# VHH binders against AFG2-interacting ribosome maturation factor (airim): the designs that were tried, part 10

Target 1, 202 residues: AFG2-interacting ribosome maturation factor (airim), of Danio rerio (Zebrafish) (Brachydanio rerio) (q8jhh5)
Amino acid sequence: MPGSALLSLQQELRRGFEALKAAKDTFDGGHAECQELVSSLGNLAPQLKALKQVQISETPLSGFPCLQQRLHYKLSLAVDALLAKLAEKMAALQKVWDAFAQQVFTVVQLYEKNTDALDISVCVSRSAVCPSVSDMLEWLQDADRYYRLQLMQSRLLLQTLTPTDLTSMETAPNRWRSVRSARQEERIADALCQVSIFLETE

## First folded at step 4 (VHH)

Design a20 (from h01a with Q1E Q5V A14P G35A E44G F47L V78L K86R Q121L; framework vhh_vobarilizumab_d1)
Fold by ESMFold2-Fast, scan of step 4:
Structure a20 (fold): chain B 202 residues (1-202), chain A 126 residues (1-126)
Amino acid sequence: as target 1 above (202 residues)
Amino acid sequence: EVQLVESGGGLVQPGGSLRLSCAASGRTFSSYAMAWYRQAPGKGRELVATISWGGSTYYADSVKGRFTISRDNAKNTLYLQMNSLRPEDTAVYYCAAGSSPEEWLELYESGSYDYWGQGTLVTVSS
């Protein structure tokens, strides 16, 4: 029978992976929704460029600058609305990561508190139904770092999206797609697969 | 429900400056588009300036370069800084707000705002 320290650690590991499942689902959906909003921003950039070119190349007629100002304002309102929706979705992703990061912190703290009470052989032992404690800790910490970096990159990208930097708006869809790592997504999916029986069996 | 209260109006000499404030209470100010309108004696109500919640601005040609619209979302307050005032700027100034982000895509047109203040009088005369 495992000791009480190992059982407590296993319980917190299960909570950590349940939090990871929730984080993965929310980040997968959130990134797709943000990709759609960012694509809309990219589609507005050519229209704003066209208005900017008319401002410098045409001889203004009476009332013509007023029409350009109104059209530019309408397009700027569309940009503002999309940026606002992006900010709202980023806040939701941040909240989910905060919860996951807290669970990872709790698991790591329990492990560190009980290092003297746990045999090294117990921490590296694997079975068909339970990955090793060391592997599970590594997978949770790797996922935590990945989502943190993804949020940081997403926020930095969002900060570049302004009507005054039309090149950033045009390239935004491709840059947003690049925020996700296929390799890291695969590693998280594999970790969740490997702990599936462990999560079912208490 | 949103309530808007204007302040800062008064008598000022031509060429002078005045700052209007609009305090918003009720629902979240930062999610609304905001505007300043004015109505001079014997004239219809006209748009002076508008600002989206993201900070995009539009100004009437008559005030462009002289007036600056701004907002402080933390204080739920809208401002209009009026410089180089002219007798033609004499009017009752009204604060207005749109009820949702999606609705202000049409809000720069007159009559598209859902909430209005009581108005504050600005008189520019010798």
Scores: ipSAE 0.000, ipTM 0.258, lowest interface PAE 12.4, mean pLDDT 78

Design a21 (framework vhh_7uia_1)
Fold by ESMFold2-Fast, scan of step 4:
Structure a21 (fold): chain B 202 residues (1-202), chain A 127 residues (1-127)
Amino acid sequence: as target 1 above (202 residues)
Amino acid sequence: QLQLVETGGGLVKPGGSLRLSCVVSGRTFSSYAMAWVRQAPGKELEWVSTISWSGGSTYYEDSVKGRFTISTDNAKNTLYLQMSSLKPEDTAVYYCAAGSSPEEWLELYESGSYDYWGQGTQVTVSS
């Protein structure tokens, strides 16, 4: 029956938006934490660049490294520690996006499977309490694509960060800020606001 | 706890190439700092190359820069040393060495100490 199909779809839409809330909170916090780590990397790049101008001779294990060599290695250790923390943050973001994407996939499949039971008038119907099914599906799919692209761009950026490419490291803070779209972030916030009452109702 | 096994050594002519492999067993490879160290007959141990566990940072002894490449394959739990443009002075026993944590690899180089060593693999460069 049509009413049964709509009720099932509404339940999966609620799960989708709860997953979106979790994704937004995690990506907002994770992006800010990564911004701090990437800014630290950007601050280390000029110091490494200065030391690179000095030819550092390696010593046998039984020898004593010079001060310039020791400082260079200490700065490189700091870089590796920051990159390790960034990798950990990216893994957490990936896991949250995987869960959200799975919920979006589930809701879209349910809609497609029950298309015959859900005529267009049901799918475009709006009220003061509930956005249309079509609007809600579009908002979930748009958010899914946005977070997927943000995650991909973030990973590509991290792949360029090495102590041997100091220019990439120095520009990383500005590049990290650019992976987030103010327009898309506003759209996601607006969508969550519009579904707030819908999520409270059984 | 941690076992390191090196392979890939052999006899090669000057200008030739060899790839050394170090298979890590006992614990997750990426939890350790990794290095290659060599010893020529009758000489002291000489550090060759170090790689961070992330693979993002590599360091080389001046005489091997541009000729040797250190790399890791975390899925295979293996450390590699690709050697090219080999010279007679590269003749040595090559050892895979590891520290206790991934963040200690540079401290281990500075201190001249490693916690784990392989048995070594012989590289001989001669005409």
Scores: ipSAE 0.000, ipTM 0.131, lowest interface PAE 18.4, mean pLDDT 76

Design a22 (framework vhh_8fcz_2)
Fold by ESMFold2-Fast, scan of step 4:
Structure a22 (fold): chain B 202 residues (1-202), chain A 127 residues (1-127)
Amino acid sequence: as target 1 above (202 residues)
Amino acid sequence: QVQLVESGGGLVQPGGSLRLSCAASGRTFSSYAMNWVRQPPGKGLEWVSTISWSGGSTYYADSVEGRFTIIRDNDKKMVYLQMTSLKTEDTAVYYCAAGSSPEEWLELYESGSYDYEGQGTQVTVSS
């Protein structure tokens, strides 16, 4: 029946937006942390390039590389450590998106299963405390798509970051900033604002 | 932060081979570069080899390059040192060491104040 179907759908929509709030907080923090790591990589690339131009006399050390090789080794290990931290943060973001995407999938499936029982007028109806079902579904799906694309683009960028490609490392900070869309971030913030009373009410 | 246990040492003839193992515990193993260092009898520490967190980069002391291979298995939380063409000069206690950062590890090693995180495994090349 329509009334029962609407209430169940509204319950799943609330769960979806609570998951979106968690995802937004995690992605906002995670992107900022990744930006710092990527900026550090960008700073290391010119230093590695400079080492190729340095004329250093070989200094015998007890089983240790000569000075130029030791500096290169030190910087290369720093690159690897930063890449490890980026991979770890990306895995955490992927896990959060997986949970959010599953909630979006659940609410969309519930809507589709009850399409025959839900009047179009009910799905587009708005009130002071509740956006329309259609608006809320669209906002959740848009956020899901945005975070998925952000993860995909971030992973693609990470694949270009190797100690042997210093140009990719130097440009990484600017390329990382471009992964995030100010327009989409604003739309997600607005959607959460629009559903604030809906989430508070039962 | 990481507990390390070395094994695989023993007595071997010159020209022989040994595989040293380092077993790590803790959830952060995959985030650290891993090192092998050694101490010959009556001498100071000598750096032997380093492997990056991913296993993508390896580095070797000139004295062992071409003879030793460092490998890691992050799923098993293991680091290995495959030693071939062993020489009497390779006789030492071998230690596994995790780097909290590349800079910190190298600075501590250079200062001679580095504390080994493992108990060490004795390699003796004789006869």
Scores: ipSAE 0.000, ipTM 0.180, lowest interface PAE 15.2, mean pLDDT 76

Design a23 (framework vhh_8emy_2)
Fold by ESMFold2-Fast, scan of step 4:
Structure a23 (fold): chain B 202 residues (1-202), chain A 127 residues (1-127)
Amino acid sequence: as target 1 above (202 residues)
Amino acid sequence: QVQLQESGGGLVQPGSSLRLSCAASGRTFSSYAMHWVRQAPGKGPEWVSSISWSGGSTYYATSVKGRFSISRDNPSKTLYLQMNSLRPEDSAVYYCAAGSSPEEWLELYESGSYDYRGQGTQVTVSS
């Protein structure tokens, strides 16, 4: 039955957008937390660079055994701790995206299974309380692709961060900010705004 | 708190290789930086190498750099020192230590209040 198929699809779309709302909240907070950790890494890079540029024989500290290696070791411990925290935050973001991606997959599969029962006029029609099925599917799929890309780029960035590559570490804060797209973030916010009445409907 | 047990020492000829192991027991091995320190007869302790808690950062004394490699396996709570191109000057008792820096272990050892010091493993490099 077409009405039954549409009702089931609408229920799964609501679950999809609830999952998107949770994903957005987690990614917004997680990105901000990671930005702080990455900024701390960026601050450590100039300190490590300065230590390497010091000719110890020209300083009052030239008589202290292993001082340069000890200072480098302490700074590298701080780097390791920050990288461990970043890995933990990334794992949390991955888990939330996995849940969201599964909901999007479920909605798309339900739509495809019921294409014969769903009139195209129903899928493109809009009302004051419900965006079109077509628009809602597009918004969920766009958000899924965006968060997947964001996770991939974030992981690739973290893989380049080592105490031996100070330039990558120093530029990491700017590279981290570039992982987010203001345009895509606005599109997700707009989609959630447009489905707000739809989500309130039982 | 960790207890440490060194092994792998022996009598070898110059140019030979040895791998030392340090087995840790107790909790929090993966939370500590680990160090190798050696002491030759009639001399004070000499720092040899250090590794961060994650294994991401390694440090070596100038005398061993390029010849020795430090590594750790946190799941098995084991620290390693791969020693290549051994010289007579490398003859010493080798100890593993837990702490934040090489200097911390030396200070604790000299004060006699070091809880993490094992019995050591003897390395003798002679003709």
Scores: ipSAE 0.000, ipTM 0.135, lowest interface PAE 18.5, mean pLDDT 77

Design a24 (framework vhh_nb_b201)
Fold by ESMFold2-Fast, scan of step 4:
Structure a24 (fold): chain B 202 residues (1-202), chain A 123 residues (1-123)
Amino acid sequence: as target 1 above (202 residues)
Amino acid sequence: QVQLQESGGGLVQAGGSLRLSCAASGRTFSSYAMGWYRQAPGKEREFVATISWGGSTYYADSVKGRFTISRDNAKNTVYLQMNSLKPEDTAVYYCAAGSSPEEWLELYEYDYWGQGTQVTVSS
């Protein structure tokens, strides 16, 4: 029955938005944690740059053999440790997005299979309590696309972080902040606000 | 949590070359610093070389310019290329793995060691 198809779709939409809430919380927290790690990398870049410009033999430390090599190695170890932590956090974000994307796919497939059984006027109707099916599907797909893009841009940025390119490391904190779109973040928050009553009405 | 197995040791004449390999556990390998140490009969264990996860290296003065440490994270293996070998390089060579320090300016503490591989350089 059409009523049964609509109820099934509404239940999958609720699961989709619960998955979006989880994805948003994980991406918000993960991005903040990565921002801290990337800021640490940015702080190490000037130290590595200064070490290349300082001639140890002309400083008060000139009496210590191999000091420049030891200092460079210690700073490089710190860079490697931070990059390893970033890779682990990116893997966790990827896994969360994979789960969310699968749920969005499930909702869209259910809608497409039942299109003939669903009246178009039902799919576009909305109220103060329940957004339209069309709006909700669009919001889930927009969020899916946004998080996929954010992951892709984050991975591309991390690929530029090498000890041989200190300028990329120094500018990384600002570049990391730019992978988030304030507009898209606000749209996701607004969508979750709009579905809040819908998620509780059963 | 890491098992290390060295190979590639043997007998070589002075001026010759050998390449040592150390196979390690996959998951832990990618986050660990790797190093080589050696111990000659009747002597203390001596540091040879170390390599971080990202490839940063540091060498003992006695081997700098002659030995090259490298790692292949896809193969979970660390290598020590030894060139221009001298009789005083004769020793049992040990592979070591250490966890990345939580405080980034501290040096690695090596927690895991292999069984060693014998290198003998004849004059």
Scores: ipSAE 0.000, ipTM 0.315, lowest interface PAE 12.6, mean pLDDT 79

Design a25 (framework vhh_nb_b201)
Fold by ESMFold2-Fast, scan of step 4:
Structure a25 (fold): chain B 202 residues (1-202), chain A 124 residues (1-124)
Amino acid sequence: as target 1 above (202 residues)
Amino acid sequence: QVQLQESGGGLVQAGGSLRLSCAASGRTFSSYAMGWYRQAPGKEREFVATISWGGSTYYADSVKGRFTISRDNAKNTVYLQMNSLKPEDTAVYYCAASPEEWLELYESGSYDYWGQGTQVTVSS
């Protein structure tokens, strides 16, 4: 029986899944908040496009000095404000993922250091109330990779959002929505369900 | 709370160039919109250029294509690069800052903080 090595590993697995619960809650809320901000950016793109197509000097508004330039600047300020809020939300998500990734790293390192002391049959054994160590490690690592990829894709999308690339801004809401994988989200929810009893036992 | 100090003014020949700098003291410079205004003898203070904290710019028609506004948030500094200077560009140039996201660009009262000004004289 592995004894203290198994108990230490189980304790770190519990901490890992508690970190996953926190990460999931933060990413779910943060993604929804970013979706609203990105939708606002998408709504500004048609306004900027329409403004560029207006010939103010050929309209009754030609008597107003610099009207087109002033309107463009006002809309650009709105874009800047939304991009700032998005950057702030992304920084918060990055910090939460960093904390989760560190917990995953810690539990994997503990497993690797104690591999020689752990019976492989213990690591693959499961019961009705406790998933196997191997399954739990895989679920934590899969979630870590998924959230890392989601952050990477989100940052790449944000890099395309400028007032000069109106097509990218118009398509941004749909592209943002597609960053999340329904299958991976379901797998994370299932993993948390399967470890619920394990997390309630000390 | 923000203090502004302009530099780089001086005497220059028509067709020459000058670069004005405005150093801001304070902890929140990066969230402020920055602008340049000028006042020639016997005239009202007029708008020259503005830059948002995100880098969006707007210029007065009289300077568009000749002047470039830029900022360095790490140095808490805003710059005005003035090229192809004309005698009519002779004025005291003022740096201005506002925390507001929306500015009435041509109204000096839209800015909360002002520097003391730097004299630019363009000889014919």
Scores: ipSAE 0.000, ipTM 0.283, lowest interface PAE 13.4, mean pLDDT 79

Design a26 (framework vhh_nb_b201)
Fold by ESMFold2-Fast, scan of step 4:
Structure a26 (fold): chain B 202 residues (1-202), chain A 125 residues (1-125)
Amino acid sequence: as target 1 above (202 residues)
Amino acid sequence: QVQLQESGGGLVQAGGSLRLSCAASGRTFSSYAMGWYRQAPGKEREFVATISWGGSTYYADSVKGRFTISRDNAKNTVYLQMNSLKPEDTAVYYCAAGSPEEWLELYESGSYDYWGQGTQVTVSS
C-alpha cells in the first residue's frame, strides 16, 4: 500500500541514483585525466629547477635572448598550457557535481515536505528489490558530500600550482592521488550495486 | 572569428602614463599567448611584450622596467601599463593573440593568429 507520496519519492530517488551513476563515471574519468596533466607538471618542475642551477652568462647576442632564457620561457609556456587544461577539467567536474547536488537537494526536499504523508515504517522498510528510503537518502547525501569535498580539495591543490613554486608542482602527483578516498569510492560503488534492481523497476 | 579590440590610447606628455586594454570577443582566449606590438609611421611593426595564460611575461629591451603586461582571463582582457613614456614610444599599439612555440617567435608578428585594429598613442615632448 504505497501512497502517491512514496511513488513520487521513489521516482526522484531513481533520478538521483541515475545522476550519481553519471557523476561517478565523469569524476572517475576526470580524475584520471587530471592525474596525467598533474604528472606532466611534476615532470617539468625538475627541468625548470635544473635550468635555475645552470650558471650560464645572461649576456644575449644582439637582438637575441640567451639559450637559458629561451628554454626557461618555453618550459613556462608548457606549464601554463597544462594549468589551463586542468582549469577546464575542474570546471567540467564542477558542472557535473552542481547537477548531481541539485538532484540530491530535490529528493531530500521532497522527502521532508511529505514526512507527514509517509508512514515511518515504510521509510525504514527493506525488500529484496528495494533498499529503504532512509538508506537511499543517506547514500545520496554521503556521495554529494564526498564529491563536494573532493572538488574543494582539488581546487585548493590547483591554487598551489604556479610556475614560481616548483616544489609544489613536483609533489603535486602524489597530492592529487590523495584527493580520492578508496573507502568512499567503494561505498558509492556498493550503493549503486544495491539500487541496481530498484533502478530497472518501473 | 576571434576579434580583438584595443582601447586606452591618447595624447600624453613625456614622463606620463597610459593603460591600454584589449578585449577578446567571440570566444575565450585562455589557451592563447597575448602580445602587444607597436608601429610608428614609416617603421616596421615592433614587438613590445607578451604574456602566456599563466602569467609568464617577456618584454622588449626598449620597454623593460617601464611597461607591464597583465591579463584577466575571466574578462578575456589583456592590459599594457605604460609608465615613464617617451616621445619615441609614439606609435599605433596592436593587440595580438596566438600560440608562439619558440622564444624567437615572440619577435615575429607572423607567430600571432589574430590582431586588433590598433590604438594610437602619442607622446608629446
Scores: ipSAE 0.000, ipTM 0.205, lowest interface PAE 13.7, mean pLDDT 79

Design a27 (framework vhh_nb_b201)
Fold by ESMFold2-Fast, scan of step 4:
Structure a27 (fold): chain B 202 residues (1-202), chain A 125 residues (1-125)
Amino acid sequence: as target 1 above (202 residues)
Amino acid sequence: QVQLQESGGGLVQAGGSLRLSCAASGRTFSSYAMGWYRQAPGKEREFVATISWGGSTYYADSVKGRFTISRDNAKNTVYLQMNSLKPEDTAVYYCAAGSSPEEWLELYESSYDYWGQGTQVTVSS
């Protein structure tokens, strides 16, 4: 029956928004944790510059070259430790997005499979309890695309962070803050608010 | 538990090349610095090379320019490419995993928590 197709779609939409809630919480927390790690990298950059400048001004004949190289290696280990933690956080965010993207894909495929059984009037109708199917699909797809772009931009930023590129490390905190879009974050929050009653109903 | 398994050792003539591999299992590879040490017949164990998770390297003066350490974090493997081998490079080569790089890993043997069983490298004159 036509009603059964709509009920199945509504059930998958509910799963999609529960996945979105989980993704939002994980990305909000993960972004904040990465911001702290990136800020630590930014603080190390001036220290590495100072050490490098002293090293350049001194020749091997005036100092202890082996000790200087060992000190530089130890200092670089702090950078590498932070980069290792960032990579671990990024892998966790990727896993959460993969799960959310799969749920969005499932909902979209179910909708496409049942387009002939669903009138356009059913897909655009709104009530006090339930947003339209069209609105809900759009919100899930917009969130999926946003988190995908955020992951892509974050990975590109991380690729610029090395002990040999101190300028990229120094500017990284500001670039990391810029990865999030206030507009898109607000839209996701609004979507979750608008589906709150829908998620409570059977 | 962490286990390290070396491979790639063998007999080679002076001036030749060998590539050693160290496969790591368990929870430690992604955050640990990795190193190579060697012990020649009748001598103490000596440092060869170390690499951090991010790829920063440091070499003993005796091997600098001849040996290259690298890692593949996706495969949990560390490599030691040995070129221009000399008879004095004859030794059992050990892979080692150190404490978190955040602890400012030292180059001393005591700084490494996990060790492999070793692989024999013999360079004929």
Scores: ipSAE 0.011, ipTM 0.326, lowest interface PAE 9.3, mean pLDDT 79

Design a30 (from h01a with L107A S110K S112E; framework vhh_nb_b201)
Fold by ESMFold2-Fast, scan of step 4:
Structure a30 (fold): chain B 202 residues (1-202), chain A 126 residues (1-126)
Amino acid sequence: as target 1 above (202 residues)
Amino acid sequence: QVQLQESGGGLVQAGGSLRLSCAASGRTFSSYAMGWYRQAPGKEREFVATISWGGSTYYADSVKGRFTISRDNAKNTVYLQMNSLKPEDTAVYYCAAGSSPEEWLEAYEKGEYDYWGQGTQVTVSS
């Protein structure tokens, strides 16, 4: 009956917010790690630009072009290594979001399946100890959409990172920082704060 | 693991051209830097050319302007186009692959790649 449906939904909501806690921790750490890798790429771009300028200059040193080719190759290897690490970090973030999104899908489906058994008054009722079912569903869905958008924007940024587009590499650190929304990050932190007692209660 | 198989060697006249191929099998080919080395009779193995994942190339001075290294990641193959061949280019040519980008910066100069092919003989007659 109704009590059973509410208890099942509350159990899945708790799992959803535990998944959100894990996702937030991984995304916060992963974004910081990627910021460092992207900053390293930005630092390599001026070196590659300087090397291109030297390559077209008329130099009296007949051996100089060989040194420039060697340096260019080594810098390109460093770029390749950083891009490989970024791809690895992005794959890990994608996996964590997939798990979180699946848990959000599960709790939303459970709510929709049991709409007839759940009174609206029960779904909107709040207390100092427990947010409403409606609020909790909204917060999980908002977090899901935010992380999906963050991943999409991160992937689009990474698609611009090639050794041949040095301007994109130079601006990448600033663009990477802008992928996160301070407003949405605070909303997720607030949601986790508001459900803290609910998550501690079995 | 990666296995490398060279082909395309043979006998050519001085001034001629030859194209070597190296087919890689096993796991993801695109994760490796690829290179060519050669060893003439009674001499040490010497570096010829290398190519990164992104297609950046580096050549030994002795072959620069005459040889071109390229790769086809979709076919898991690396190539060495050899033009204006000289008798001193006579050697067994070996394909090599490195599995770690961080460790390559020294490895390609030292011949310390993780994987090597069996080699293919190139003989340039005068």
Scores: ipSAE 0.013, ipTM 0.405, lowest interface PAE 7.7, mean pLDDT 80

Design a31 (from h01a with G98K S99T E102Y L105F L107I S112A; framework vhh_nb_b201)
Fold by ESMFold2-Fast, scan of step 4:
Structure a31 (fold): chain B 202 residues (1-202), chain A 126 residues (1-126)
Amino acid sequence: as target 1 above (202 residues)
Amino acid sequence: QVQLQESGGGLVQAGGSLRLSCAASGRTFSSYAMGWYRQAPGKEREFVATISWGGSTYYADSVKGRFTISRDNAKNTVYLQMNSLKPEDTAVYYCAAKTSPYEWFEIYESGAYDYWGQGTQVTVSS
């Protein structure tokens, strides 16, 4: 009995988990980089608010013309630069998720196409070197849904970051930290641990 | 590389208005910071106005309230609307572009800009 359908499915599952590992590394790093950029935005918001409320004419620098306008422009440029960097980081995360989601789709489609050729007992059986096909499909689909949700929430947060809404900028660092789920992150780490031996088999 | 072409200059009476246009080549115009500078005979270039990639504007004190800088990213064009013109506004007006949107720059220094147009003459008669 040739197990060609199972072997093909196992190859695509390996590609799926390699893609998941790459996605996790990129999302972990990207989230941390975006956290730093968003923290910088949060720090600029109080400075912009203070500049609006405190007249430069009330400071020792009141003798210098256009100082308030020049400082406001410099802070506005810094905000523009940080938002541009955030958009760039988000675009990179989107590309990595697109690649991962496509691989998950490929694996699921291959499984569905071969359901008649695959014994259900084969799909639920486990070994020391290979988790069940059913478990692996579930883990990949769960990770795909989680990263899709994380991207959606991150993009919605970015849409609230406007120079006219200083409160949104000030609260952005805390809101950015909350887009990650500790529970889902643990589930992904656990899945990658459980497939580690499976990934090194050819 | 980036090419800048100014238009709209000419002779105008004091108190009149002119609108300068600067057409930019390049596929990433919306990421450029754009500026206007002017130079009277025998003088160095003087800052007039700038507009960032995000739309933030800044003006020299000598033109604030009289001039307005704007951009149209769909047309790859930046504009300078000049109202209440004075004889002192007589100069060659230059369009300038900074193509690195992430780099911090000093807008009042001509060295902050990477590319410059050929200039357009504005003459204001008393």
Scores: ipSAE 0.000, ipTM 0.221, lowest interface PAE 13.3, mean pLDDT 79

